VH-VL binders against o27280. Designs and how they scored, part 41

Target 1, 266 residues: o27280
Amino acid sequence: MDSMNVPEVLEIKRIVEESESVKTFIFSWDFRREVRPGQFVMVWDFRDEKPMSVSLIDPVRSEIGISIRRVGEFTDRVHGLSEGDLLGIRGPYGRGFELMGRDILLVGGGIGMAPLAALADEATARGMRVDALVAARTADELLFLDRLEAAGVNISTCTDDGSCGFKGFAHERLLTLEENHDMAAVCGPEPMMFQVMRILDERDVPAQLSLERYMKCAVGICGQCCLDDTGFRVCAEGPVFWSQELSRVREFGRYRRDPAGRRVPW

## First folded at step 18 (VH-VL)

Design id4
Fold by ESMFold2, last read:
Structure id4 (fold): chain C 266 residues (1-266), chain A 118 residues (1-118), chain B 108 residues (1-108)
Amino acid sequence: as target 1 above (266 residues)
Amino acid sequence: EVQLLEPGGGLVQPGGSLRLSCEASGFTFSKYWMSWVRQAPGKGLEWVSYISTGGRSTFYADSVRGRFTISRDSSKNTLFLQMSSLRAEDTAVYYCAKWYIGRAFDIWGQGTLVTVSS
Amino acid sequence: SYVLTQPPSVSVAPGQTARITCGGNKIGSESVHWYQQKPGQAPVLVVYYDSYRPSGLPERFSGSNSGNTATLTISRVEAGDEADYYCQVYDESSDHYVFGGGTKLTVL
């Protein structure tokens, strides 16, 4: 079955080791099922199913790439697979990034660079100027730098420990960078995205943010985005939202939800 | 009270020039892309131009490129359209419109008529 | 450039359902927005992102988008719904906004 709602069992065509903890799994894909940067798929390992962002969209080779960070039992099992092994794929799901204007700023933290790498490819193919701020805790965790450079992206880096580029957080580096862009796209840890969003709003740069906690909205399991303590309704499907949609969500950037739905501090 | 007001408009001969303005109120003007959209008498809507929030990037429909210039002044909350080398087919009601989520337009001005005739 | 195709007119009896179509190549992959325009007035946004309603609009207005067709649906049509209706997308390949030709809804 090739429908969006039924997992298709696909062979892993290639595996790219992006870092010690991140691998990109590449599959053949029929692009009659369109994929946009910022959309995700559900990856099924025949025991469990998890949402994963699309990081590579290559219609010429008829391939998609899914970048997965090893963080637990499911991702450990998937990282143990080899080329030729099988995974189930459902999708794509969710609202992708929208492009307009002549230039875009990308701000990515850790694995959050995965959907932004796909967006960078699309933006450069459209002739947009792309600036990327790539953030991580350490130099070894900076993702996709060679790929972004080969695409003609102007890269700035920052690391918490200063091992590559600016020493500090993404929002601190952003304060030292060019202020004017037609738009921005942001993906990474929610506290980083909140701080970056505030700076972009002060600069009057319209921004789109991709938030993992809102992927459930796109698959029909609306968790924390339809209702808020303040009565704000978020009716748009995630995971990508314009910053104007998020400005009234009090919980964004301050708390997260545990698996039982309880608020915990970041 | 969210509002866009387009005074200006008028009658002009072919080859002439006119400057339209659109004054915004009730929202933070500098945060939004802005557009001009026109409608010839008895015809449909035609997008004309848009401008980025900082004013640094401008885009034009092919029918007006090189003849029209969009600009903005955030200190005055005002959008402008400088129209030059006007043609009879530029006769239309001109609306200013505010960008909305999804690349829609949520707030429109009341429109101003530009008539180009010999 | 990208073309959106609308029927020039649709007629419906009061209390019935009107469906106004907007055709485009792979339009289901676009975000489609709809505007109502009454005679002598500016357009008013009535649906955005295919199916979302701006605040203050009645539940009678809804939308859908799949394949090559987006549809604006107006349930329990009233005489006050008589207007021209336009669909709109943003075409990323040209960096242009695109409107359909418009559909006149007549309530008979």
Scores: ipSAE 0.820, ipTM 0.917, lowest interface PAE 0.9, mean pLDDT 88
Fold by ESMFold2, fold request of step 19:
Structure id4 (fold): chain C 266 residues (1-266), chain A 118 residues (1-118), chain B 108 residues (1-108)
Amino acid sequence: as target 1 above (266 residues)
Amino acid sequence: EVQLLEPGGGLVQPGGSLRLSCEASGFTFSKYWMSWVRQAPGKGLEWVSYISTGGRSTFYADSVRGRFTISRDSSKNTLFLQMSSLRAEDTAVYYCAKWYIGRAFDIWGQGTLVTVSS
Amino acid sequence: SYVLTQPPSVSVAPGQTARITCGGNKIGSESVHWYQQKPGQAPVLVVYYDSYRPSGLPERFSGSNSGNTATLTISRVEAGDEADYYCQVYDESSDHYVFGGGTKLTVL
């Protein structure tokens, strides 16, 4: 049997409280199942199973970390667990980030910093220069700052309320930052990613974006293909896409979906 | 339409120099990494060099490092390869190629022949 | 230092299926791209990201990638498919593009 289709029941080795609403759960991991930044796993609490981004990939210590924001019944139950408790893990799934060039800009909003923290570790280990713009509503919700600093990442912050760093949105802070990078990686709320993508395109900075709503596509259950303006089918698995792939998706940046699958404006 | 045009090429003696150019049209040249890829007569494809969108970062195959210099001029939509200290094994058709999703190449020039011979 | 290995040639009868392999250490963890090159012409991208087909390419071209082998599959082979085929990856450890040695497909 393929190990990706059978949950492995793993013991929670450590729990890191990243904020009041975000915890990182760390597990021992056999890296014969290779994991790339931007891929996700299915986390099973023996009742429900949800996709979660990998935030720590440490082959040397044989560990992975999975960062989970408390947002509902499933994540409330998982946040109530302790070290030594069990979770089922399937995966990894999806397309991860691709690295190229000598430097990279990371732009993360909220929990979107989780896969970018893993990418920062990989990029710095490969000798790339890493700049990160870390965004949140408040200072208390800025994620992974100490870890990024310890890795040698050059950090800029912004908060909606101005409690840390630039007061405002990530794309507004980006306009005040250095324009030149070989590439970028972006993960966070879709309106933020759309605005950031437009700025990076004007600066001729190739970008990859991680979109949580496309994780079902990466597990192979998406029933829709994206079409470009010429009518050619462009079907790509997520959650990570190059910005060129997203320019062909009419819904991106314009609408979201409610729990019933209906389009609603942002 | 989208094109890469490689005028030039020619016969050069060993130890000589030659500059290749590649003129882009039909797409926004400044948004893409660009590469040179060569093919010796009767042989396979060999990647030579690539350059970042802003021209800030360059990479070279071991076989050409220190002898070849890739550059670009976005005002002229042109990619260049300055070749120096040429050797017989540098004899090849040289293609310019445009980056595509996944770090592939979607658009290739027609190629230009460089012959290094006494 | 990453090496891609292809058979030098493959022969197939018209209407049959051709399979061209690209071997590499843990190549299943790479994104593999495939090019067709006819004599005197530039390469043409026929598969990218292991299995995706560029716009305008026949559905007969498909790809797969797992373990140590990526495969280009051409179903219902036609005489016009006779060409050299190359696989390619980007090796992040060296920051180099890498091509396989090429496979001559003969239709007979």
Scores: ipSAE 0.827, ipTM 0.919, lowest interface PAE 0.9, mean pLDDT 88
Fold by ESMFold2, fold request of step 24:
Structure id4 (fold): chain C 266 residues (1-266), chain A 118 residues (1-118), chain B 108 residues (1-108)
Amino acid sequence: as target 1 above (266 residues)
Amino acid sequence: EVQLLEPGGGLVQPGGSLRLSCEASGFTFSKYWMSWVRQAPGKGLEWVSYISTGGRSTFYADSVRGRFTISRDSSKNTLFLQMSSLRAEDTAVYYCAKWYIGRAFDIWGQGTLVTVSS
Amino acid sequence: SYVLTQPPSVSVAPGQTARITCGGNKIGSESVHWYQQKPGQAPVLVVYYDSYRPSGLPERFSGSNSGNTATLTISRVEAGDEADYYCQVYDESSDHYVFGGGTKLTVL
């Protein structure tokens, strides 16, 4: 990267507690650095740097929001910060979602709703009809419901334990939903995304999927990616892919890679 | 044997109507957005219209909106353009084109000439 | 609506490199696609997503996109490359596809 890709140190302007384990950190942002839904930033806590999806893009208020789930040492430290504290932000990086048509179906699992919330804002601002299937393990982990409702999104929910909405997995709920959409966008656990992608393909609904493991590849951090035998370089092109691109990648949905590059089953 | 074939061009008087068709083969037609793109003699490419998979959403260039109607029939693997209230400036070669990732067009028909004149 | 600007013509000797530009406001934030059209023929996609080649296209065709300019580059130009070349984007604000005006490549 050139000198324009150094972290900018920004003050945390506001923190929104989205759930017990998820917080959204809001920063002032100069939109001469354009940001698209589905892109991510590298968040630097002066010790380590991790990719995080952008969940709020607000050019009117000159703000972006970054939603972070507490899952380890880095995110524990960031969750311990307060308004006024500093973080380094570098980016944006990666390929964002592309919009076409008059309506879109969003299918999000857990923190995967973060980039889809940003996309919902963009789609509704462009006059598209937006339906969202919001999935989690339990009701307390459903993200962004009030925000989506306020934006005019038509929400369906599912929870593994049935505590809110349909009891079951996102792909099972999807089978009972309206089949007619111009396009879809999907983000969540990779096994969920694989099952959802197959259903959408059978229904002839073009889909874009955001894959966390290819987020690191888009900035060149990951040593686990491989060149496709057709010359397609999947590690340079994420995190958002059209489903047609992913059908050429045999590893998607079947294996993941350990730090040594060895295939392990999901 | 991926192919788009556009029969059915011709001569039409101003104010007249004509229906174009585009028959697809060698790919699953129902999975893709489809477009019409035209090219007036000696001029560049101009997008005319696109239609979503399944046919539920349609879009038109300003120059043709209200006069042209795009449709599709997946049972016949066929894309249509119903042209009405034709004008001299609609004289062009009309291509059908298949959506490709990134919102490009990867497969084009060979085109059919529509001439609007008295 | 969004406008793409191309030079009307470019001339290059055989074996040299041709560069065809496509100008647009913030085009570097768009996905740009390129088509070759030979006389009497349909357009053929030669570059998509700024820099990717469809299967079967020569490595001589490449693309880049940054700022307000996208560029199609044809290395080691051959007589058979003589054609019209069009850039294209999708404009989300209008829900329209947009083509540039085209560039005639002449191989001297």
Scores: ipSAE 0.810, ipTM 0.913, lowest interface PAE 1.0, mean pLDDT 88

Design id4
Fold by OpenDDE, last read:
Structure id4 (fold): chain C 266 residues (1-266), chain A 118 residues (1-118), chain B 108 residues (1-108)
Amino acid sequence: as target 1 above (266 residues)
Amino acid sequence: EVQLLEPGGGLVQPGGSLRLSCEASGFTFSKYWMSWVRQAPGKGLEWVSYISTGGRSTFYADSVRGRFTISRDSSKNTLFLQMSSLRAEDTAVYYCAKWYIGRAFDIWGQGTLVTVSS
Amino acid sequence: SYVLTQPPSVSVAPGQTARITCGGNKIGSESVHWYQQKPGQAPVLVVYYDSYRPSGLPERFSGSNSGNTATLTISRVEAGDEADYYCQVYDESSDHYVFGGGTKLTVL
């Protein structure tokens, strides 16, 4: 077995509180093991293991960051950890985002901004113009605004309750923005991504979207993260997909399968 | 049927100009990045240029920058390559190629020969 | 500039397995694509994203990519597989598409 599949026990170097429900855990990383925005790692707390997107890639400081939203038992335990505590990390896995062109639109919702924040850093470092539409339910749930601004990203915000920026959903805000990007990257609630993808397609903007599915092995063997009809494995063929690929996926934006394999609506 | 047709090749003198065209059919042309790739006689493939879907961004190989101009007309489903200040080393079969996922090329034209000679 | 290095030629007997390598600095972190070109014809995509086959391509064609070497593998080689093969990446640092020098596969 490849050494990348064995969890490496790493010390939490720093913890950044992004919001009430989101923390970013920083680890020292050996960049002989390459990692790209959009890829994920498996995080092991010695009881359970979950896939998490990489939200920070810093080769200069030899660090990576993993942003985790508190949503269940596993994440509750992880959120209870302190700097100096240990976690197991294996990976990275999956297909990351691919950059092309001179300007890019990022559309993110909630924790979906995690991989997009890493992508924003890379894109700006390349000298690309980066516009970001950041969506959340409320103002206090908007993520990475200061970080994005510091990187030179042009930010537009929208909130469901209108507490910050445009009142409404991301796709509604997008309809009010001019189409002037070579490509787009999207990550967030799947219904949001579905609507955003439709708009981008109508505008002839090539788009990449990052999906979230129940995942176990992360190496394309167990099939737990398979998408219906196509057989795409989110861990192997994703989690980043081109819109052309997702157009073939019937379940996209409509439903997902839970750990028992049952169809559940979004 | 998905197809790319490349008329416009021919013989031109050094320092001359030539405009290539590539007409697309069988797919929504406006939704894809497009590229030109050339191949000198008996040599390998060399990327020349690519253009964004809206035509707002263009990129060129160092060997042709400043001399070649890529453009597109979505209303005509046509890709263009305006070549100027042509050199003998520009002699090649020129292919238009359609962008595919992962930044590959899934569809290629048949190619058109451009010969630069006195 | 990013450079891809291929052997100029590879020879195999029918029924054997051909392996064509593509070398590049940290190429394992790049998405590698492969093209087949027969004499007088346009290139044809045979492998994309390191190891995936376009629709219609036989399972005999496969790919891998790690470290500094990507490999196109053609199992149970047939006479019809004789062609030039090119690897390709996109260099984000220069915004250039990059092709390897090509490998001539001869079926003995």
Scores: ipSAE 0.934, ipTM 0.959, lowest interface PAE 0.5, mean pLDDT 96
Fold by ESMFold2, last read:
Structure id4 (fold): chain C 266 residues (1-266), chain A 118 residues (1-118), chain B 108 residues (1-108)
Amino acid sequence: as target 1 above (266 residues)
Amino acid sequence: EVQLLEPGGGLVQPGGSLRLSCEASGFTFSKYWMSWVRQAPGKGLEWVSYISTGGRSTFYADSVRGRFTISRDSSKNTLFLQMSSLRAEDTAVYYCAKWYIGRAFDIWGQGTLVTVSS
Amino acid sequence: SYVLTQPPSVSVAPGQTARITCGGNKIGSESVHWYQQKPGQAPVLVVYYDSYRPSGLPERFSGSNSGNTATLTISRVEAGDEADYYCQVYDESSDHYVFGGGTKLTVL
């Protein structure tokens, strides 16, 4: 029944500055359109349309939030908007995270913490113990720390430059952390996710990974978001995959694709 | 070949105890949540219990909570169900089942009959 | 806790289409899985994630899920499809797996 989707034009209710490069845009939302952590929306600025992860799901206040990092022309334009300005939103789309067990490890790199922040809220509301490893290049780029702490999440941090927490990469910090989790959820730069997935697999910790790739069509028709080895479309079958689904994909973690579909090394 | 084999079962008096086992082969047992699912004669499927991959977390249907204990031993590739304080209504075929994506079960054992009767 | 409701039986002529329903509050927000069980045998997964078929299942098995109803559809029914069929979800609120009561498919 996913035949024709048109954006709903919504007013920006509130903007939260998460960092110098990341803002969260909050909208009123009718939760008859149910949203789960790990799903995404297509954000339309009346010129172009890009997929963005949902970072806040608040049915009580009837609000959703999307977190957007300034990385190019589209996101620069959106970052220039103010409260009261309009954006088009389609969705939600994609497979969200599934929860099992009594505890979960979240491993997020940079903007990848956005869908994991939403998951942390749901997991804590469900009564799960939540541990989060929050990674970034520098301390200034660590996202959602206060929000996660307020939710009761046990936070570990790492930064490439050592400015906050462990100095090094997320997978290096993970090797020094508790191994006993019922499950994990991972989102961030694809090389980080690949390394983290390998460690979690060796520990027999079932993991779900959220993949973001260049997308133009939210329903998977164009094929630009396909994974090579499986033919999976991130927007149709993902963006969240179980590690068992991804272990057969040779492209994952080794190269990326540019907008023309050409392989480019990480 | 991927298999789950449930040797055991048998006749037990009400109030008695019995331990079921389920031996896994053809897949890496330690990587999957495992469940017990039962079926009383002529009745439908009823989930009984599941256990996390590391064995740290266990979950039970209300009908068996406090009487049954699920456990696993990855060195033996074996899932267990320790049943105690057995009742006539626990009479069923007991299946072990392996987690599959979507929180389904893709591999089931052949089942073993437990009869609780005086 | 969460309840899945199935009709106790469905009858269909050979070659026709059988539809087996699984009702639940907002079941369209759940991942629904379907199992076939023949007499004296273990259940076999025939549909998962609402609509995906495991390897080896014929294309005539399909599934859908929206609103309050998930449906298993078996087209061009054969005598060998005569079995009990169960739907199943995982209820995150209770941390329980939940099965429907089962539907006996009879091929007359």
Scores: ipSAE 0.805, ipTM 0.908, lowest interface PAE 0.9, mean pLDDT 88
Fold by ESMFold2, look of step 18:
Structure id4 (fold): chain C 266 residues (1-266), chain A 118 residues (1-118), chain B 108 residues (1-108)
Amino acid sequence: as target 1 above (266 residues)
Amino acid sequence: EVQLLEPGGGLVQPGGSLRLSCEASGFTFSKYWMSWVRQAPGKGLEWVSYISTGGRSTFYADSVRGRFTISRDSSKNTLFLQMSSLRAEDTAVYYCAKWYIGRAFDIWGQGTLVTVSS
Amino acid sequence: SYVLTQPPSVSVAPGQTARITCGGNKIGSESVHWYQQKPGQAPVLVVYYDSYRPSGLPERFSGSNSGNTATLTISRVEAGDEADYYCQVYDESSDHYVFGGGTKLTVL
């Protein structure tokens, strides 16, 4: 057995309240188990297990952080925990983001900024210029702005209600921004990512997009995380894909699957 | 048919200059990073340089930095390598190569021989 | 500078399995790609992302990568597999592409 396939019970070292609905849970981590931005872990609260993105990767302090939005029963229970409480963690899993070039555009919607915040730290540490478009429904839900600013990221914002920055959707804001980047990384609601991908393709900007799918085994055995029209497994071949991989996929941006595998609209 | 063609090799004396070109067809040239990779006679593959899709970012192996310049012209679907201050060690077959998912190369030209000798 | 080490040669009988190794410090954290080059020809991509095949390549070609070693595996080797094989990574620390020295596969 690989240690990545069995949950390790870890103590919550610190909790950061990122917004009313989002908390970051920080754990000590042995970095002999390498972690890359865009990889995910399975978080086990001793009743249920859900995939969560790694948002902080700090080898100097030997810490990782996992950002969790309160959206239902599982996440409500986890949000009720305190420092010193225990969670099971298995992973990391999946393919992370790959860096090339001298500059990168990040486009994040809501909790999708979590893996991009980790990527921003790595990109700035490598001397890349980082621009970030941070999107949310309201100003209170814009995530990681202080952290990104401290890292030297050039930030643009948009909110659906116009309470901060550009009023509108991320892809609409993107049309008003500089067009020339060596690459991009995108994470957020799948409809947003589809529209952003189309714009980046028109601009000849290679992009990587992080997809969320229903997970069961996290190592690709069960097939529950497969994309339509392909054999790609989000937990093994992704969750990060280059846009060229996704342009052939009929499912992307058009529908999702419920836990029973049925096609449902976004 | 997806194709890369590298005309323009030849014999050059040490200290001389030569410009290589690589014409692309069968794919949208402007969407891909492009590289030059060389292979000295009887030796292995050595990456030389790559250029971003818009041409704004360029990268070079240490052995050629300051002597070689990569460029591209999307209106002509052409990749270039301007070589100067040539040395005997630059003698090789020069390939152009198209970026592939994962930072691999999926399409290669057939290569053109550059010989640097007196 | 990051270095990839390959054995200079591997010999195998037809129908058997060939394994070509590519050694590198922490190469398991890299995505490894493999190329086949026959005499007088350009390289051809045969494996990317450690273990994925380009469309049209036989399922006999496979790969793995962990720790300090990536491996190209060719099962049921045929005479047509005789070629030089190169591994390649992109080293983010240097922003350079890196190739291994190559392995000559001989089919007996």
Scores: ipSAE 0.812, ipTM 0.913, lowest interface PAE 0.9, mean pLDDT 89

